# Ledger of designs, part 27: VHH binders against F-box protein At3g56470

Target 1, 367 residues: F-box protein At3g56470, of Arabidopsis thaliana (Mouse-ear cress) (q9lxz3)
Amino acid sequence: MVTRRRSKKKKKTKRKKQSSKEKEKYQTFINLPCDLLQLVISRLPLKDNIRASAVCKTWHEACVSLRVIHTSPWLIYFSKTDDSYELYDPSMQKNCNLHFPELSGFRVCYSKDGWLLMYNPNSYQLLFFNPFTRDCVPMPTLWMAYDQRMAFSCAPTSTSCLLFTVTSVTWNYITIKTYFANAKEWKTSVFKNRLQRNFNTFEQIVFSNGVFYCLTNTGCLALFDPSLNYWNVLPGRPPKRPGSNGCFMTEHQGEIFLIYMYRHMNPTVLKLDLTSFEWAERKTLGGLTIYASALSSESRAEQQKQSGIWNCLCLSVFHGFKRTCIYYKVDEESEVCFKWKKQNPYENIWIMPPLNLIDLPLFDHRI
Key: E = the ipSAE of ESMFold2; O = the ipSAE of OpenDDE; V2 = 0.75 times the mean of E and O plus 0.25 times the DockQ between their complexes.

## First folded at step 13 (VHH; framework vhh_7z1x_3)

Design z1 (from y2 with I58T A108F; at its last look DockQ between E and O 0.10; V2 from the best seeds 0.00; counts 0 for: pae O 7.4 > 2, placed apart)
Fold by ESMFold2, look of step 13:
Structure z1 (fold): chain B 367 residues (1-367), chain A 124 residues (1-124)
Amino acid sequence: as target 1 above (367 residues)
Amino acid sequence: QVQLVETGGGLVQPGGSLRLSCTASGFTFSSYDMNWVRQAPGKGLEWLSDIDSSSDYTYYADSVKGRFTISRDNAKNTLYLQMNSLQPDDTAVYFCAREDLSGSYFEFPTFDIWGQGTQVTVSS
């Protein structure tokens, strides 16, 4: 009573072997061990990582995870002579030349959250621009002096986005202008001038924990709290460093860093103590990488195995016509002196790219 | 016209003291940060000290910190350098220099007006 049982078993066995051959074929392609999959994906350029993420769910999750963890800020260069723009990815040493005719006549003001704030000094036009999506968000016009700085708190797609600038500093007062969300016009506020000289320009502005920190060319650090409409000058100054040739300031998770640059020695990195408002020199960045540029900077916590961009100060360099970066690893004594040369602040700026670059305009024209 | 004149240099024995003066004319002295710079025989310029326009902040090169004191009297348009514990290596021409207002706190100062210098010699 057994014959039907045996024939069913044989057919089930052949069906299992047929299905296991198809499963084995499918497994060979998509079921690589985790270590091998990560190795393969980590060696791919970003463009190929995006392509690989479309293979299956397992590859998608691995590719996206690596992109989120390993996406580096990009350096964007602005041409002085035409509407060309060059983006440089230091992690892949990749350049991309782009043309943005919509930005003709504009200069950069600030970069944050993947957006540039751009200003046209001839028309007084102000706009947010995302170079990766080409999205543009116009702002109300405002006259700004050549050296006037403007910053913003977050992406213009957020209802919390706030623009901030100091329009004048006189003997008796300072005047600031802010623009919030979808307001109809700029808000003007006037405060008593408590800065040391009768004219001050701002070297650096960062937004941290709901307030703007403003570093003046006289070494004073001031803050503006927009929720309180409050302006004050903080006590203390960073140590003056004879021989320095410029500085950068950045924020990471509530901590504020100041970097002195020199022509012939390694940079000095200082951290602001937010309780005492004293600046302390740092021998280590504790796994942080700072991507420094004159108008705004980026920071990133890195893990091991990234392209050697870990616990470093990353700075733009121009050799001949090739644009690239130099790195100073803070945890170790540097064996080389940086040959830093201060550049026009409007020449370049760091920006964070989005995670899904292959579906963006900068790749679309490369068909 | 615009002028800085140093006085008070001279010969002094090791361990001695001197006080240099720099008298300013032709500009609003109280609006400028002021500096002392020296040049030893056969050497380049060495920045020594900086004082801001209101005397709130002073800065010193490591080579002179603790031995030299910069001060100013804005009513007399005069900058001072008190030099104590002088050593033979302090032998130099000492210059008073006005800091360029276009400069940045975060850059090495540039000096647009210099005095002619006063000789300090520490010997024997």
Scores: ipSAE 0.177, ipTM 0.547, lowest interface PAE 3.9, mean pLDDT 77
Fold by OpenDDE, look of step 13:
Structure z1 (fold): chain B 367 residues (1-367), chain A 124 residues (1-124)
Amino acid sequence: as target 1 above (367 residues)
Amino acid sequence: QVQLVETGGGLVQPGGSLRLSCTASGFTFSSYDMNWVRQAPGKGLEWLSDIDSSSDYTYYADSVKGRFTISRDNAKNTLYLQMNSLQPDDTAVYFCAREDLSGSYFEFPTFDIWGQGTQVTVSS
């Protein structure tokens, strides 16, 4: 008596179809095109960005990519007459006046990662200064010539922070001094001078991937590797066009760029080939904006052409009584209405603002 | 002390030539754009020529273009002005001037250091 257990299979199929329709309704926000998602996220305050990053993997990636709020660098102007400093945000076109009496007599030497390197030629004091927090990190004293350049590798809050300068260039020898974070003294290294027997001064210094790149006023490039205590002069010279009267060197994600300025001409952009150590001319900055100053230059990759700031060189200018900046398009022929002139290297410098500007005492109008 | 000292001025006949020198001291000469400026009697300052620090590229005023040549010897910290085909209108005090780093983007250069000047007189 082989009884007919057939009937029970039919009921299970109906319940699976209803659950698939409800899942489709919630998927609508996940399918935003990446560009739209980025646009929406770019308008979120940091707090909301963090919240948005918890929604899904795609949102997380978009939020994190935008959390790199590529805050545009700010200009800091140094008064010649008083201890006043002017901060200028080019993105907001806002100025803020600051007063740092503790920096009386100091001049700027370099800027990186939101910190200023400051030098007092009367006392030979060196210090790192954060204009946003007013933090100060003193260093051992060092005599510096007026035209001597100095650079550091990263924020002094890092134990890996290294300060670098060339203190002497003679016919036979180059003297380099380095200072490691929390060191008591400067380390001195002496190398044979392999520079061309011309009066060479270093005009631009940048740090990239553990190496200091030093550009002379004659276009010679030298490198110093602190880890190896190695100094080398590269044989290649950047092609110079007649009429150049200024240059800026900057680093971006391991790449080194050199920009030459000409009177009434578009700038020339060179990129260093790190294999051949030769300079190659570039017609574009690859989407970069370079914020250039005589002592140090900042670079930013702008993901969105929204601001019209694409492939630009940004320079500080003095227009009447107003300090501002101008943007040179590198990939377009621009009519320059004025002659490029060298600026006082100590009058202004680009500085990276902190990500959390809200906590900056600068905005506390309660005074 | 930072200073510029001009030499080589004097009396010359029309059509003659003169070479001016300017010796720099107290600063890194090779790092600065250098200029020649003149002042004729009863006239204002007239910019004549400049030479870049980096490229040695030279610029000239229309009034002296083709006649005057600016050059520099960085090893000697010396700026030169070769003046040919001199005319009576070229009579002036000639100054060597270091271009300032004022950050001005004006067409006319500004100077922070001047020499005392050297007299050039062109007369028959």
Scores: ipSAE 0.016, ipTM 0.301, lowest interface PAE 7.4, mean pLDDT 82
ESMFold2 (binder alone), look of step 13: mean pLDDT 86; pTM 0.861

Design z2 (from y2 with A108L; at its last look DockQ between E and O 0.04; V2 from the best seeds 0.00; counts 0 for: pae O 6.1 > 2, grease 24.3 > 24.2, SAP .699 > .668, placed apart)
Fold by ESMFold2, look of step 13:
Structure z2 (fold): chain B 367 residues (1-367), chain A 124 residues (1-124)
Amino acid sequence: as target 1 above (367 residues)
Amino acid sequence: QVQLVETGGGLVQPGGSLRLSCTASGFTFSSYDMNWVRQAPGKGLEWLSDIDSSSDYIYYADSVKGRFTISRDNAKNTLYLQMNSLQPDDTAVYFCAREDLSGSYFELPTFDIWGQGTQVTVSS
């Protein structure tokens, strides 16, 4: 077992924007003070929150404001047999099963900001899919190799959305293709190969502060800065952890984290020092909650949440219709809440629902 | 044609030392990370150590750290394990193993080529 002595980590706090407080009217027969109404509504599953929001304008505004504060990532699972998908909110234990045959033959390439990048290897079609709204945004076709990864910088509804992939790695050169919104075609760039001599595949790609960070299967971290059209391989590797069984990489507010997973041990969390490019172990998440999946990890700061999922590493454990989410507290001051089995990277993907859930086709608007 | 051959095993007294060698043939030895693994009587396989192709990254299992030293000579296509302060529970068959090139740094390594093993017995 690898252990590392650390100085105390100074806690980063994220202060929520002060929300506008709304004066609540008393109802004629049952006069609930604002604090009691918020408490009652905060206990409702999402479906019942939506139904309650149809009662009157005062209830509607209270229900919607609590949805925004308490909304957490959902899990999505694509069936292998019938071209359907399931959305599951583990914090409210609610699910929706949906069929969308127009995506037959597509696979998921990347997940970010509530969107999935989907690819059909038979037709070379690329499109963005939002599983909550069912919106599709087609992209220009591109042939991709079986092990080729593609990522994007932000939601396709933004004018700054950029797609990125490495199409070829030779001993001497790396070929990169990018697509910026409203471009005529894919841009191709060629760079000197500075990766290790052996063929490398990419395990993880994250976008942070305008740069794509690419973690290779050999432990190297590369970067691509699209604004400079610049590629380089960063020095060093994260410490190897014998017995590790997979990893995740994520970012939060410009900081890059790497999480080692084990079968029988607590996960190890490392933070990249962007000055020295060395990885340092962290004994605490510092109030950050990380939702881990194979294609992309979501991160949230939840220090002010008074109950539920906060300050932990959330691992999805989904096997044979047992829909259990394991919440794992990684801090020394945290207790292990659930532990069932290791991550299944292709069964469950964390995805953030849109802020306003009331307009989703999944929910009854007439309560 | 691809082969790993271990030598240097034998009988030693507790506290003694042995140097194991593993000679590779039929592949480009300098392109592969190499490992030592052992199997005690009636037990499963135990990973001991790995060394990357250029000897820049070397790792040991806790059970042998400080007592065993892995090294390689790419000019001789040979992997070594210097074993010091041997104890009776080090008695095992010791295998040289080639790491699969397509493996992940972040997962358990897979080994595609193994030697036949050499017996190490620590007795008395």
Scores: ipSAE 0.180, ipTM 0.528, lowest interface PAE 3.9, mean pLDDT 73
Fold by OpenDDE, look of step 13:
Structure z2 (fold): chain B 367 residues (1-367), chain A 124 residues (1-124)
Amino acid sequence: as target 1 above (367 residues)
Amino acid sequence: QVQLVETGGGLVQPGGSLRLSCTASGFTFSSYDMNWVRQAPGKGLEWLSDIDSSSDYIYYADSVKGRFTISRDNAKNTLYLQMNSLQPDDTAVYFCAREDLSGSYFELPTFDIWGQGTQVTVSS
């Protein structure tokens, strides 16, 4: 009985030397924190911003976001005597003179998304005009009173563009007209007048989240929802009477702000509570800069405290013979040396320049 | 026609009182800020007081502060200036003036409509 000694083959467990290839995580610039990336991109000229946007999706998003956020509105001045226009870039402190003979007899009504709404009181013509491209989009004619306000929802290049105006306020009824992009005619809607029986004119109109907000000279706020064809007067009133004081209403990311100007006083900033529809006084603009004009106002969230443009109201001023603007800090007590005066609403308006300013014929230094 | 007409001027003794009125026509008076300005003989125009459309904001020059009172009645389209404690130095033509809305922000007030003025003479 030959006891076959089963030779236990010692399986040499080859310890696989896990070569810890420390994957040197090549920290690529792609892994920069978003805030740092934005900071870097914010310092790039537009040309380099465009180049940077081609690097990756994250950079693209950051570049585009900063292009929108950091582009300061331009101020356009309308000559009273000729068909000349003056563009002022507050960031560069540069002026450019433009001539638009095609706009002879027209006055400005509104500005949004780089477009002007223009009206000719003699011919009753309305058109959208892009001063940067000279594109013109005509609309059906409309008779408008001198003090009648009009607003539009977005650029006329969008099929969702909607124009809004109140054409009549009587004791019993309010008449609203709307124009949808590419429509043949104005749509007329009539609603019962629920405004206080005082002579009310609309002074400020802002579009936000599908709704037109309309502020009267008496401080009443009304809303119009085009989708619902619904008109309502809100019960809330600003705590201070607007009187003859200037007011500017603007929208920023769904929030509605109202600024009242007082003679020799600091501006009052109000924010609309969209739940209660009451105005709440704010001490600050939350980092916003509001570029205010009588017909329309632009808002920008400026991230760079370094520019000194933080919590500011930007207003057009005339210094001697030079058109310029001033930044009024709303969160600081400022000594107002001069009496605040309401400006002619049709004399100037803020406009958003295109992102690709390089292609603008305006900079043809043919001088 | 847009017009301002001042009334109420005259001769008054030192320490006396006078009330000026300015009646507006041809425009919506209640929509405008109104001012009183005077011009003394051989002197330039001097702004005295302003009142906004709602009478919420009133300002006075230091020269008349505490003595003069500006008010308005929008229903009557009338601006008033109550002048008390009048002195010989207050002798001037007094003008009512409408503020020009075409001006710039943070500028000195400009006026687009003026009355013809009313003479105030303070003399013993």
Scores: ipSAE 0.018, ipTM 0.342, lowest interface PAE 6.1, mean pLDDT 82
ESMFold2 (binder alone), look of step 13: mean pLDDT 87; pTM 0.873

Design z3 (from y2 with S104R; at its last look DockQ between E and O 0.02; V2 from the best seeds 0.00; counts 0 for: pae E 12.6 > 2, placed apart)
Fold by ESMFold2, look of step 13:
Parts: sequence; structure tokens; C-alpha cells
Structure z3 (fold): chain B 367 residues (1-367), chain A 124 residues (1-124)
Amino acid sequence: as target 1 above (367 residues)
Amino acid sequence: QVQLVETGGGLVQPGGSLRLSCTASGFTFSSYDMNWVRQAPGKGLEWLSDIDSSSDYIYYADSVKGRFTISRDNAKNTLYLQMNSLQPDDTAVYFCAREDLSGRYFEAPTFDIWGQGTQVTVSS
């Protein structure tokens, strides 16, 4: 395991003695307006971006911010036969195979913000893993049922990180467990069950605007607000229930999307109207690209056409028995098959890389 | 107690039409996706068509697309298959099948309840 080190940036308190508005010709380049600086930096290749980030604090922040514009989500695959995982960047067709024996026996529960929530069903151990930095953040143990889903609100490096799961659904009650960062133990809450009486398992969970949205296998959408300790069932129902084929749910900037896949049909994208709570079909993504996998989905704002991944669904599976990733253009009703891994789609997970790729231990095949 | 009963099979001439019905009992029909499947003599099962619980999503195998029409009447707990332009290779036992609700994501559906089937014979 790599021990995480947190650096504290102490701002130098030294007051600038020269408070005059004196114009310093030799500092004009360093004081470029933000828009112009961003334009200059956005044209740099990665190598030059890194060099420019060493100029000053202002350039460093601009360079790091713009590096995210140049990256897209990667795929990760955990080997079934050894203690390795593979990271793949489909936009650059670059991969790295890495060994990490500390994760032996763990499986992925959820992916968000470049972090994976990992669970060992034999020891009941739970931890966050960043596959790019190899940082691990252990969490208190919890027993989870075979098909139980768990989600988190944000990266574990944030003091506001909250874990959420539904542990029990009976005819009368629903039981949830939450864990807030630095808490002593898991919190248990019990609510009246307002879900329909049919078989109900939670298949998809997303966090948006401070609340968890939970979709059942029957298409029922529930909401948990941790700040109010409040649970309720929302009235909207998608036109087709999730349990016949794969479905994916994702959030982007407060908007909730549901992607249906059914054998013999093209994927259908629905958007939840947060005012009326009705689901509406979308015939275009409006420049949004959605990266969907069985455990979690990622989204990304508009990208330039040169990346090859723009205004589309990037899916782990298409047409049922197909076990390959595809890019699907919703407004063109067209697909392009991607054959990186011919494994069960459950095993291929989209994950967002961090801003600074140079600090990563990628492409070093020795631990 | 849970049953699917097919009716409407029979003998037709090539180019003819036939309408199959499947009546459901013992379960909440309106909660399930329903399917038609056939088995020709000496052949395996062939999936034909699927209709979801609300009739919003309807699918056909390429072999029957444009000739067969699936529909349902949830008030009568009945599934239908209208078969037009029948040819001798449509000769088969036709089954009504209920889609299993316990399926996992992105796996092919399985069918947990089947009818006994109705014979359709297209001869001459």
C-alpha cells in the first residue's frame, strides 16, 4: 500500500511592501488576462503544459485546469487470475498493466470522481482505491448482501464524503446505512417502505445536488436526502423497467439520465424533469458524452471532434449477447464497435483520470 | 395455478393469415414482458417477438419482421400474434412465454412460464 501524504500549502504571509500601482515591464507576460492565458495554454502539447506549470502559481493553476480538457475517461479491468489491473485510454490507444496485491479478493462496488469503492466479501473490508495514484483509504467494515449496491457522494479526500447503501427492504420497512468521513461507526436509519410490493432491488444509485437517487429493478425511483435524514419515492416512472436488459443511470451537473438497453433495439436515453418528475426521451445528447458501465456511469462535457468521442454513449455492451464496448451516436442511430477487451461487460469500468497525468506510475511494469 | 394457454393455431394455405391468442391466468399479466417463440419440426427454439408490459417497446426477429404483429390487451390478460403471408417454413409449434423478472443487467432474458404451444401448419 502507498501511504497517503497530505501537503499543507502555507501561504506566505509576507506583505508586499511595494503597494504602489507601479507598472513593472518585466512582469507583463506573467500577468496576462485569464482568457488570454487559457488560450495560450490550451494550445500547448502536454510536455510544454507541464513545463509552463512551473512558471508561477497563476500559470500552474491554469495549466493544471486545462489538462482536464485534454483527457477523457479510461477503462479499467481487474484480472480474475492474478493481482493485476489494466488501465486503457481509448482516445490515445495507450494501456498499462499494473500489479497491486493489496486488492486480492476485492471487487468494485462503485466508481466516481476517479475513485473506486472496493469490497472484500470474505473479510467485509471496504476501501477506496485510486487506480492512477494507487492511494487507498480504508473504511469501517460492513457486511453486504450478494446483490447489494453501495455508492458515495464524492472523493474520499473530501471531508464531505458520504457512503450510502440500502441494507434491507421488507413489506413495511426499508433500512439504510450511511457513513460520513471520520465518523466512529455506520449510521442505521429505518423508514416506512413506500415502494411497490413487487420484487424490488436497487440497481442504480447516483448522487446529485446533495441527495442520492435510487432506481429499483421495477423502475421505481426513490430519493434519500442525508441532510434531512429523509426518504421518499418519486412519482415518475420510466416507460420500461430495468430488469429485462441492462440499464445505466448517470448524473451530469444536476441532471439525471437513464439509459435503457434492450435486446434488438438501439439504446434509449431518458432525462428526468426535476420540476414535473416526468421522464422524457432525448434524441440527442446535445454534445454530452456518457460513459456507461454496469457499476457506475461517468459523464463529460462537450469535446472536440478530434478526440473521436463526442455526443455519444460509450457502452460496455450492446445488443444483449455482445460482450464488447461500443460508441453509439444517439442522433445518428449508429454504432462503432470497440474491441479492447472481449470480457464480460461487468468487468470493464469507466473511470476519470486525475488532472496531472505525469505524477502517475503508469507504464512502469515493475510494481 | 400460473398458466399461459395458446389458441388459434391450425392449418393454413401458403400466403394465408392466422391470429394466435395467449390467455394468462394466476399472475399480474400487466407487470410482465411477453414473448412468442416457435419450434419447427426437428429444429431448436426460435424467438420471434417481444412486447413490454405497456406495449411501448415491440421487437421482431428478422425472419418475421413485417409479416407478424405482436399485441396485447392487458384488460383481457391476453397476448396476440397476427401472422400474415405465411409460408411452409413457418410451420411450427408456437409458444407464448413470460419473461423472467429476476434477470441480471445486460444478460439475455430468460422465460420462466411457458404455454403448452399451439400447432401452426402451412401446407401445399
Scores: ipSAE 0.000, ipTM 0.209, lowest interface PAE 12.6, mean pLDDT 73
Fold by OpenDDE, look of step 13:
Structure z3 (fold): chain B 367 residues (1-367), chain A 124 residues (1-124)
Amino acid sequence: as target 1 above (367 residues)
Amino acid sequence: QVQLVETGGGLVQPGGSLRLSCTASGFTFSSYDMNWVRQAPGKGLEWLSDIDSSSDYIYYADSVKGRFTISRDNAKNTLYLQMNSLQPDDTAVYFCAREDLSGRYFEAPTFDIWGQGTQVTVSS
């Protein structure tokens, strides 16, 4: 009768010594608030931005988001007396003088994606010009009236680039000309004139989502779809206020905005309803800054936190002998009247600078 | 020869009616937009009305709107202007004109062919 002694294995409760490793919270820059991080990164040159992006995921995201350096548009001034051009960067408040003898006799027609459309009224020559690279893309000649407006859809380096203009408005017909990238000739289209029987000129033209939007001096809006070869006059008119000094039309991410300037009044902002094709008044630009010029206007979504510029209209102004720009807050009462005057439409235009400004011969640090 | 010939003018009393005709020859009438213009004594030319080739688009000057009616018969190469409620101020030479579409301007319509005109006199 072998009494099997059940040896009670004493469970040694290993007291896990909680070594209080004081996790020295290394306050790493990784824990910077996103706004501060963005602020710091915004001050870094591109080279350092790239380096910073390798630090961590958060820094990478911040760096990339800022690499989309929504560079503010630059203002280019055209001299009336010589072939000199002045570039102004509103963000840095810097001026650069340029000389383009190849553009002698030319006037500006439009600006988009860092390119200028230039026209010579004596030779009827049209060309695209990049003031940063000095690249030129010639086009077929075209006779243009002094007040005739032109627009193009994107950079001429793209095969999808389309140039648009209205060459004639008669009592019964409108003549449109389009030029496709690398085409030999202008395409001409004729449509019935459905505009009011008054002297209508087109003052503002913008391209959005495959369509040219054309605003007349009387406030009529027309659209041209090149893909469909379709022209239509929209029934809606923006409200006209007495004392209007000017208007600017711009496109941002598929949305069309119209800004009216008045003496002693705040600008009126209208947004086009793309369903009803009616203009709706807006109290705000939704965080946008619009850089406005008579021939073309640029829009930027600025992150509130970096520039303090929010819901603003930026306009060129002369301050004594210095060319500069001013910002009007659209959502605040401002005395707009004292600072803005109607200018010659061909004297200045906003242009988008290239992302890699460092490589531009314009910054010859040799001085 | 390209020609426009107006007919139907004459003397009419105030409140009366008159129908003008313009017969086209020497061109494809159905392909062109047509206009009526008048010139009163000592006054400049006044545009009155236009009609496109298909008669889909018709416009009138405010001075004649509601009183005058423009129409066309392409089979007969003829443009018409029915004038009702005529007043002494309507006294003028009335012209038929073909619109010139060759112009490259943001301007008022130009005309390349004119008739000789027909006299309309409204008098008691």
Scores: ipSAE 0.006, ipTM 0.265, lowest interface PAE 9.7, mean pLDDT 82
ESMFold2 (binder alone), look of step 13: mean pLDDT 87; pTM 0.876

